# Designs tried in a protein design chat: miniprotein binders against Mucin-6 (MUC6). Part 7

Target 1, 185 residues: Mucin-6 (MUC6), of Homo sapiens (Human) (q6w4x9r395to579)
Amino acid sequence: GHCSLEGGSFVTTFDARPYRFHGTCTYILLQSPQLPEDGALMAVYDKSGVSHSETSLVAVVYLSRQDKIVISQDEVVTNNGEAKWLPYKTRNITVFRQTSTHLQMATSFGLELVVQLRPIFQAYVTVGPQFRGQTRGLCGNFNGDTTDDFTTSMGIAEGTASLFVDSWRAGNCPAALERETDPCS
Short names: E, the ipSAE of ESMFold2; O, the ipSAE of OpenDDE; V2, 0.75 times the mean of E and O plus 0.25 times the DockQ between their complexes.

## First folded at step 3 (miniprotein)

Design Y5e (from Y5 with E6R R7E L10A I13L Y14F F17L R57E E58R A61L W64R R68Y)
Fold by ESMFold2-Fast, scan of step 3:
Structure Y5e (fold): chain B 185 residues (1-185), chain A 80 residues (1-80)
Amino acid sequence: as target 1 above (185 residues)
Amino acid sequence: SPEELREKIAELLFLALKLRKKLEKGDPELKEKIEELLKAVEELREALEKGNPEVEERIKLLARLIEYLAERAEKLEEEG
C-alpha cells in the first residue's frame, strides 16, 4: 500500500482516499503491531507564511522503544540529537540518499519511507501486504474499503477529515477541529 | 497525568463535534448548547496548557453535559 503527504496539506491513504488538512502539530501517520517495539511513523507540520491555512511538512519521525530517527530538510538526527552522516544503519533500518533531492528509509519489517527534500518537503510511505488491515493513523487502516479510512484513534469511523485528523495528534498543540468550530466574525 | 488529561480533552472535543453534526438539521436550542460546549472544551485545553488545577473536574463536568445533550439528540431523532 502507498500513502503520500504532499504540498503541506494533501494526504492520500493506503486505500487511495484523498483528503486535505491544515495542521500545525505532530500527527501519528502510521501505527501497527507489524512495527517492532511499538514503532510509529509521525509527521510534523508547521505554519508556512502569514495565513494559518498555509502549512508545510517540516519533518518525518520514526519512533520506537529504542530508535528515534528524525528526517528534516537539512539533516537526519537520531536518539542522541546528533546529525548523522548517511548512510545511517541499524540492525533493521537503513537511511540513505536515494538521489540528490530524496532520502530513503528502508526497513527489514516491510516499511519504506521516501522523503523529497527539495524543492518541497514531501513524504511517501510504502507498506507490504502483511500490514493489510493492521494500520492506524493518518494513512488509514489499509483494509480495501475507503468508507472507513477516517477511523479515529478511538476506533470510530467518521465522514469528515477534520474529526479524524485531530484524533491522531501526538503533541500538545492547537487542534484542527478548534479552528473549524470558531464562529465566523 | 497531563498526557491523560490531553487525551480526555481530545475525546470530549471529538464527541462534541460528532454531536454537532447530528444536530445540523435539528433543534436550534440544542445547537446553541453545542456551540457553548465546544467553546468550553477549547477553554479547557488552554487551561491545561497553563497548569490550571481545576482541569480534571471540568473534564468530568463537560463529559456529563455531552451525555445529557446526546440523550436529547437521540430523542429528537426518534421524533423526527
Scores: ipSAE 0.000, ipTM 0.059, lowest interface PAE 26.1, mean pLDDT 71

Design Y6
Fold by ESMFold2-Fast, scan of step 3:
Structure Y6 (fold): chain B 185 residues (1-185), chain A 80 residues (1-80)
Amino acid sequence: as target 1 above (185 residues)
Amino acid sequence: SPEELKRKIRELLWLAAELERKLEKGDPELKEKIEELLKAVEELREALEKGNPEVEKRIKFLAYIIELLAREAEKLEEEG
């Protein structure tokens, strides 16, 4: 399964449902029992000056009981608050420069993250088939049905992205100020 | 260990010097930042000799700054 965070504020879920949101917070992208040590992937959004979006992706975070790996738009990689030289290797995770404009986080547990640094900060999440039907968060539930992709943290399927996105806030920050805009409009 | 910290400091000096060499006729603001870093790394050598316990934390911070400058230098090379 593939999930993408593109163009500042566009998301395409593992079941290929596209949506857009406007928010400034840390959001849970992916939680799954398939991730070791209570692992979760998160995205940080902040205000931007981009003409087609008021908010944009500024960092991606992988958090577990042992690690807090942060990859930011400033091309900085930290783990547990300490800056790391690339390639950076742990027992199960390797972060390295894939190209001059892309960083990759490869794992032993079926999760892969590619981050585009330039010209626009974007993220691409790939998960193996063992994750099917076992994911939660902004990337959807990966069950092959797009109608319930907006399942909130409380397990309720919503018809709009706004309540869905707000339910997956991970930090102490305000709810999204603007509602979803149809990406085709 | 002190020997491992000395090795890391030498690595930082080499990386900063390589960036300075690449930017000999580059952006003057970026060159000034690299000169500031070379001085900071020299300060780190003195702090290690005096047994300052914060040396390891400062090495990691300077490594972060050097990586940022290396990426900026790479962007300039790609654009040039």
Scores: ipSAE 0.000, ipTM 0.086, lowest interface PAE 21.0, mean pLDDT 72

Design Y6b (from Y6 with R10L W14Y F61L L68F)
Fold by ESMFold2-Fast, scan of step 3:
Structure Y6b (fold): chain B 185 residues (1-185), chain A 80 residues (1-80)
Amino acid sequence: as target 1 above (185 residues)
Amino acid sequence: SPEELKRKILELLYLAAELERKLEKGDPELKEKIEELLKAVEELREALEKGNPEVEKRIKLLAYIIEFLAREAEKLEEEG
């Protein structure tokens, strides 16, 4: 299954449900019992340097009990706060430069991440069939049914993206709706 | 390199599948064209495995076709 993070804050889930959101926080993209060491994939969104952009992807994070791998839009890869030169290899994960504009994170546990660095920072997540029906987060539940792709962190299927997205905040930041609702608007 | 070509094929496969989802309730002719595209992208993977020198040319052609169909889908939404 494929999940994409494109064009600032556009997301397409593993079950192919597209949505867009506005928020400036770290969000859980993918949690699954198939990920070792309590692993999770996360996305960091912030305001674009362009004044007319609301939010954009600025980093992708793979977090487990052993590793905190951060791939940022400034083309820096860190693990546990230390900058790494590519190719960077751990026991189960290899991060390498696929092309001059793309990085790939390959794993032994059925997760693949490709990050486009230029001209627009974007991410593409691929998971193997063992993840079917066993994913949670912004990328959906990968059960072949788009009607429950907006399942919140509390296990409730929502009809709208805003409550779904807000439920998957991983950072200490205000709800997206509070940031978008200006008293003067 | 073969790894770069394989990555580009996977990117095309993703884009074609995304286009199919966006057009699922649209024009039946466009749906058929997208299904042909998905099949053609899968055939590219097999050609790459066999070392076919035309793979790079086929990748560029399929990327162009996907872009064309995306624009046609956009026009249908605007005119319908």
Scores: ipSAE 0.000, ipTM 0.064, lowest interface PAE 24.6, mean pLDDT 68

Design Y6c (from Y6 with L13F W14L F61L Y64W I65L)
Fold by ESMFold2-Fast, scan of step 3:
Structure Y6c (fold): chain B 185 residues (1-185), chain A 80 residues (1-80)
Amino acid sequence: as target 1 above (185 residues)
Amino acid sequence: SPEELKRKIRELFLLAAELERKLEKGDPELKEKIEELLKAVEELREALEKGNPEVEKRIKLLAWLIELLAREAEKLEEEG
């Protein structure tokens, strides 16, 4: 399965459903029981005045009980808050420069991430067949059916991308979104 | 575990093959080193099936060498 984050705000799910959104938060891109140590892949979006969209991808995060690997558009790679020189290797994950404009995060558990740094920050996620029907998040459920790719974190299939995307926000967001203004204090 | 080692060997093969693809018209010395690494990775698959205790050491060595060559290739790409 292949999921892509391109052109600042465009996403194509594992089941090949394309959509776009305008959010400025950290979003869950991929969660699965196939990921070790409660692992999750996340995408950080922020505003860009030069972008063709209101928002653009600024970082990709792989989070587990042991690792918090952040790959940013500034070509900085950190793990648990510490900057790392490439190539960087852990027990199950290797981050290295694949080309002058691309970084790759390779794993032993069937997940691969390729990040384009220039001319525009973009991400490409590949998962093995063991993930089929066992994914959730912005990349969809990978069940071979595009009609339910907008399944929210609450398990409800939505007809539009807006509510779907908002449901996959991480708990804390830097931007003042409508969902974060619901509480009075 | 044998299954974990098998997955790591597969990953090394993919990384080495990708480097070879990118250096199709690159430095002959680097291309030769990558071809040698691809052969060494295939030897690891055979060694693992035979229960060779050196497999884990060789995986670590080849992973380091592949990453070193990837860095060297990127440096050359930036220079020209």
Scores: ipSAE 0.000, ipTM 0.064, lowest interface PAE 24.3, mean pLDDT 71

Design Y6d (from Y6 with R10F W14I A17L F61V Y64R L68A)
Fold by ESMFold2-Fast, scan of step 3:
Structure Y6d (fold): chain B 185 residues (1-185), chain A 80 residues (1-80)
Amino acid sequence: as target 1 above (185 residues)
Amino acid sequence: SPEELKRKIFELLILALELERKLEKGDPELKEKIEELLKAVEELREALEKGNPEVEKRIKVLARIIEALAREAEKLEEEG
């Protein structure tokens, strides 16, 4: 399964449902029993420098009982608050520079993350088949049915992205707004 | 500042790793020089953590070495 965070504020779920939002918070992208030590993948969004009305991805975080790995748009990688030299290897995770513009986090438990640093900061999440029907968060539930991809943290299927996104906030942050397109803007 | 020096050292590491990738099929002598360079960058990281005042001068020296190795890599590309 593939989930993508592209173009600043666009998300495509594991079941290929696209959506967009405005938000300045840390959001849970992926939680699963398949992730060791209560692991979770999270995304940090902040205001875009090129538009005052837009928000964009600024960092990706992998958090578990042992690790807090942060990959930021400033091309700095930290674990538990300490800057790390690449390639950086732990027991089950390796972070390395795949190309001059891409970093990769490879794991032993079926999760891969590729981060594009330039020209636009973007993230691509790949999970193995063992994750099918066992994911929750902004990337959806990976069950082959797009109608319930907006399942909130309380287990309720919503029809709109805004309530769904707000339910996956990690901390005290402003509520996200559903993106509305004006042809004249 | 220490944070600015840390960023400069990271920049040197990125350049050294890019040279290692370009020289993957290259001269064994150049590969040994790249390995020595990566070791020198790691020593700079440790020196910065210990507050060594020579770190800024060492960064400038390593930058010049990287430029020289990049010139050698360019010659290999022209030949192959």
Scores: ipSAE 0.000, ipTM 0.082, lowest interface PAE 22.6, mean pLDDT 71

Design Y6e (from Y6 with R10Y W14R A17L E20R R21E F61L Y64F I65L L68A R71E E72R)
Fold by ESMFold2-Fast, scan of step 3:
Structure Y6e (fold): chain B 185 residues (1-185), chain A 80 residues (1-80)
Amino acid sequence: as target 1 above (185 residues)
Amino acid sequence: SPEELKRKIYELLRLALELREKLEKGDPELKEKIEELLKAVEELREALEKGNPEVEKRIKLLAFLIEALAERAEKLEEEG
């Protein structure tokens, strides 16, 4: 399955349901028992962005008991708060530059993340067939039925995206990005 | 100002090019890292032309990374 975060405001779930996203916090994209060490993929949104949306993707985070890998729109990759040179390898995860404009996080457990850095920061999530019906979060439940893709963290199917999105908030809203006070300077 | 940011970008480019020259016959991993930093510095010029508000933050980050790589290179030269 494929899930995409595009144009700063659009998400397409693993079951191919598109919706528009507006938020300024950290949200759970993907949780699954197939991810080792209580792993989860998360997306950070802020008001800053190049898209026509009021909010845009500013970072993607892979969090487990062992690792907190952050890939930001500034092309900085950190693990547990420490900046890493690419290619960066752990036992099960490799982060590397796929092209001049794309970074890739490859894993041994059936998860792949591709991040577009330019011209717009975007993310593409690929999961293997073992994840079918075993996912939860903004990318949907991957069960082949689009009508329940807006299943909240409490297990309730919603008719609107806003309640669905809010239910997957990880509790942390990013501090406003440091902005130049004079945009001409 | 845009002129001040442009000067800072040129200063980073000069520092990165000096470091590349020192690393030309050195550690292959450090050579790879300086090429990545040089590319990032060149991309700052494009970002400045496009009015990206994060240019100043990116300049500070790249300055830190170039300085850290320079320190690492110096230690490796002393050690062998």
Scores: ipSAE 0.000, ipTM 0.091, lowest interface PAE 22.3, mean pLDDT 72

## First folded at step 6 (miniprotein)

Design E1 (at its last look DockQ between E and O 0.02; V2 from the best seeds 0.00; counts 0 for: pae E 16.0 > 1.5, pTM E .694 < .8, placed apart)
Fold by ESMFold2, look of step 6:
Structure E1 (fold): chain B 185 residues (1-185), chain A 81 residues (1-81)
Amino acid sequence: as target 1 above (185 residues)
Amino acid sequence: SPEELAEKILELILKAFLLERKLEKLGNPEELEEKIYKLLWKVLELRKKLEKGNPEVEKLIEELAKEIEKLEEEARKLEEG
């Protein structure tokens, strides 16, 4: 399964459902029982221009009971708050520079992440077939049906991307609806 | 339910991580950094307590969520200068 975070805030789910949102927060991309030690992937978005409606990806975070790996737009990779030289390897995770413009995080548990650093910070998430029907978050539920990919953190299917995205916020930040409904904000 | 509690613990872990990252960018006051690191460790231990069937996990989630909110407000004040 493939999920992508492209452009400012363009997302394509594991079931190929595209959507956009305008928010400045940390969001849960993916959580699943297939990720060891209560693992989750998160995406950090921040303001990218003069308008409150212009947001872009600035970091991707993998967090579990054993690991806290941040890959940021500044090309800084941290584990538990400390900057690490690449390649960075743990028992189950390797982060390395794939090309001059791309970093890759490879894992033994079927999650792979490719991060494009330039010209635009973008991320591409790949999960193995064991994840089918076992995912939650901005990347959707990976069940082959796009009609319920907008399922909230409470398990409710929403008709709009904004409500869905707001439910997956992981911090104290303004709701995406407020930014979407007021383009002058 | 145990599944709902596990989701809440994950939420707390993600919030604590966001705070740690924000303070790192702001130049990390030593006192706040130490508080957030201890908080993150406490939240990570909640997973073990849930697995053992500890009846206080829901109460501990509430207590740590309030502590995170307090630290988020302190970090916001630091951003303002």
Scores: ipSAE 0.000, ipTM 0.114, lowest interface PAE 16.0, mean pLDDT 73
Fold by OpenDDE base, look of step 6:
Structure E1 (fold): chain B 185 residues (1-185), chain A 81 residues (1-81)
Amino acid sequence: as target 1 above (185 residues)
Amino acid sequence: SPEELAEKILELILKAFLLERKLEKLGNPEELEEKIYKLLWKVLELRKKLEKGNPEVEKLIEELAKEIEKLEEEARKLEEG
């Protein structure tokens, strides 16, 4: 399954459902029992302009009981807040520079993350087949059905992206705004 | 196990990049850069094969490991020379 965070405010789920939202919070992208040590992948959004619709992805965070890895445009920060030189490796995770503009987080448990640093900060999440039907968060549930991708953290299917996205906030933040995307995009 | 193979792949990735850094310090970043990059992409491709359950992944890992070892030896020779 492939989930993408592109263009500052666009998300395509594992089931290939595209949607757009505007929020300035940290959101859970991926949570699954297949992630070790209660791991979760999160996305940090912030304002990129003066209007409410000017928001963008600024960081991706992997958090577990053992590891915290924050990938931002300029640095990779780990558990104790220290910036690390790449490649950085833990037991199950390696972060390295894939290209001049791309970082990759590789894992031994079926999660891959590619982050485009420039010119736009974007993220691409790949999960193995073992994750099918066992994912939650903004990337959806990876069950092949796009109609139920907007399932909230409470297990309620929403018809709009805003309520869905808000349910996956990792903190107390303003409500997200939404815009429908062209299904052909 | 697939998990063990994945770990081995991670090790190969790390070795490749560490080797790259070593080569840079030796003043020959351009000469071996292409080889390192090609190797890296092979490793990444291998990960994709692992995800798909390719039975040859283990063999491919061993082959890549040997290639890295060869490059490490070359780097060692440069360092001693």
Scores: ipSAE 0.016, ipTM 0.258, lowest interface PAE 6.8, mean pLDDT 84
ESMFold2 (binder alone), look of step 6: mean pLDDT 77; pTM 0.700

Design E2 (at its last look DockQ between E and O 0.02; V2 from the best seeds 0.00; counts 0 for: pae E 12.1 > 1.5, pTM E .554 < .8, placed apart)
Fold by OpenDDE base, look of step 6:
Structure E2 (fold): chain B 185 residues (1-185), chain A 80 residues (1-80)
Amino acid sequence: as target 1 above (185 residues)
Amino acid sequence: SPEEVEKLIEELAKEIEKLEEEAKKGNPELAEKILELILKAFLLERKLEKLGNPEELEEKILKLLYKVMELYRKLEKLEG
């Protein structure tokens, strides 16, 4: 499964459902029992301009009981808030520079993350087949059905992206603005 | 095949060029078109991964993604 966060406000789920939203909060991208130590992948959005529609991805965070890794445009910060030189290795996670503009987080448990640092901060999430039907968050549920990707944190399928996205907020922030389109439907 | 993906990338490039022209004209439906192109680009990336990620093709698709994202940023400024 592949999930993408692109262009500051565009998301494509594991099931390839595209949508966009404008929010300035931290959101759960991926939760799954397949992630060890109660792991979760999160996305941090912030204002990139003066209007409500000017928002952008500014960081990606992997958080578990054992690890906290924050990837931003300029640095990788780990558990103790220290910036680390790359490559950074833990028991089952490795963060390294893939190219001059791309970082990769590789794991032993079937999660891969590629982050484009410049010129636009973007993220690409890949999960193994063992995650099928067992994911939740902004990246969807990876069950091959795009119609139920907007399942909230409470397990309710929503018809709009705004309510869906808001349900996965990990902090106190205003409601997201949304615009949905599905060119494949 | 890589050759097939390359053709698709070229097609995408043409679509992006058209979109650039529309952006200059202030097309209000630009957002929907951009989203469509982003999806197409992403799907092509997926195909490239299956093919072993040919570096040359990867570079091309990334450049196209950049162009699309620039267009989106312009749109955001106009909507603000």
Scores: ipSAE 0.006, ipTM 0.196, lowest interface PAE 11.2, mean pLDDT 83
Fold by ESMFold2, look of step 6:
Structure E2 (fold): chain B 185 residues (1-185), chain A 80 residues (1-80)
Amino acid sequence: as target 1 above (185 residues)
Amino acid sequence: SPEEVEKLIEELAKEIEKLEEEAKKGNPELAEKILELILKAFLLERKLEKLGNPEELEEKILKLLYKVMELYRKLEKLEG
């Protein structure tokens, strides 16, 4: 199955359902029992410089009990907070340059991630057929039926993308407002 | 030993070529076979790490990994 995260905050699910959302948070793209060590793929969105209400993809994160691999728009790859030279290898994951503008994360468990660094930061997720009907998150449930791709973290199918996307927020978002203070008045 | 790893890499390359021919026939059940080759590539990556990641062998295995991932991507598109 294929899931894409493209410019303008466009997402296309494993079942080819397109949608758009604007939010500043980390979201769960993909959870599945097929991912080892409680693995999950996550996407980080932040405000776009084009409009204050629009957001764009700024990082993709693979998280498991063993690894926290971050691929950011500043072209730095880290694992558990340590910057890594490419190609970067673990027992079951290899991150390498596919082309001058693309990085690839290959895995032994049926997940592939391709990240476009330029001209805009985009991501493309591929999963094998063993994932069919066993995925959750922003990339949908991969069951061949688009009518329930907006299934929330509670297992409820929603008719709107915004409620669906909001249900997949992961943890506390880093976008905190600075408070203005004026000691004179 | 580096010689053993090089031989295993060449064997993997032959298996990939054979699978490319099968994929041209449009057989969607090849996903599990492609995953097996991806696993073999990762086992060879681990062996290369123990040998200090020799550049020539690393380059060869990355080419093979790129090729099997390309097949994986094409096959997943056909299966939908």
Scores: ipSAE 0.005, ipTM 0.298, lowest interface PAE 12.1, mean pLDDT 74
ESMFold2 (binder alone), look of step 6: mean pLDDT 74; pTM 0.640

Design E3 (at its last look DockQ between E and O 0.05; V2 from the best seeds 0.00; counts 0 for: pae E 14.7 > 1.5, pTM E .541 < .8, placed apart)
Fold by OpenDDE base, look of step 6:
Structure E3 (fold): chain B 185 residues (1-185), chain A 80 residues (1-80)
Amino acid sequence: as target 1 above (185 residues)
Amino acid sequence: SPEEVEKLIEELAKEIEKLEEEAKKGNPELEEKIEKLFLKVLELKRKLEKLGNPEELAEKILELILKAFLLERKLEKLEG
């Protein structure tokens, strides 16, 4: 399964459903029992301009009982809040620089993350086949059905992206705004 | 060995190119092929990491990943 966060406000789920939203919060991208130690992948969005539609991805966070890894445009921060030199290795996670503009987080448990730092901060999430039907969050449920990707944190299928996205907020923030997906996207 | 990994990368690159051409033709099996390719790329990545993650090979693997994503996007556009 491949989930992408692109163009500041576009998301494509594991089931290949594209949608757009504008929010300035931290959201759960991926939760799954397949992630060890109650792991979760999160996305941090912030304002990139003055209008409500000017939002962008600013960081990706992997959080578990053992690790906290924050990947932002300028640094990689771990549990102690310190920026780390790359490559950074834990028991089952490795973060390393692929190019001058790309970082990669590799794991031993079937989660892969590629982060484009510049010119646009973008993230690409890959999960193994063992995650099929066992994911939740903004990246969807990876069950091959795009129609139920907007399942909320409470297990309710929503018809709009905004309500879906809002249900996966990890903090107190304004409600998300949705836009129609460009068919050419 | 690094040389073996490099060879595998080249092979995967060629396979991606073939899949790109198939995408233009609207191959219905493309999705499955892309998925399999992605898994191979991930496996290769793991092997590379065990070898110390030489920068040159890491970059090549990244390129393959990006190409695979691009290919998937193209497929989605065709199906949409």
Scores: ipSAE 0.008, ipTM 0.231, lowest interface PAE 8.7, mean pLDDT 83
Fold by ESMFold2, look of step 6:
Structure E3 (fold): chain B 185 residues (1-185), chain A 80 residues (1-80)
Amino acid sequence: as target 1 above (185 residues)
Amino acid sequence: SPEEVEKLIEELAKEIEKLEEEAKKGNPELEEKIEKLFLKVLELKRKLEKLGNPEELAEKILELILKAFLLERKLEKLEG
């Protein structure tokens, strides 16, 4: 399954459902029992001066009971707050610079992350078939059905992206609805 | 080439307008046509990535994706 986070706050889910939102928060992209130690992949969005969109992706975070890895345009940081030289490796995760413009996080548990740093910060999430029907978050539920990809953290299917995205906030941030009135977000 | 991508963007925008008119008439094949449209837009995104994702073209392609998504949701309401 493939999920993409592209400029102007565009998302395409594991079931190929595209949507857009405008928010400045950290959001849950992917949670799954297939990720070890209660792992989650999160996305950080902030205001952008690069496109006509109001917000864009600025960092991707992998967090579990054992790991915290923050990938941003300028650095990779662990839970010590220390910037790391690449490649960075743990028992089951390796982060490395594949090209001058792309980073990759490879894992032993079926999650792959490719981050484009330039010219626009974008992210591409790939999960193996064991994740089918086992995912939650902005990337959807990977069940082959696009009609319920906007399922909130409370298990409610929503008709608008903004309500769905708001439910996946991971901190104290303005709600997407409070920040935008665009029905397409 | 960037010129090729710009031309394809214009062609896909016109195709979306035609599909919007077909949706008003209730076309039973429209879901298949939208799926084919998404495939064309995804191929165009891959070409743009080879060109380094120039900002103006990337935004135009993502707007096409959003318009196709809104059309699909309109059909789901009619189907329902």
Scores: ipSAE 0.000, ipTM 0.178, lowest interface PAE 14.7, mean pLDDT 72
ESMFold2 (binder alone), look of step 6: mean pLDDT 75; pTM 0.658

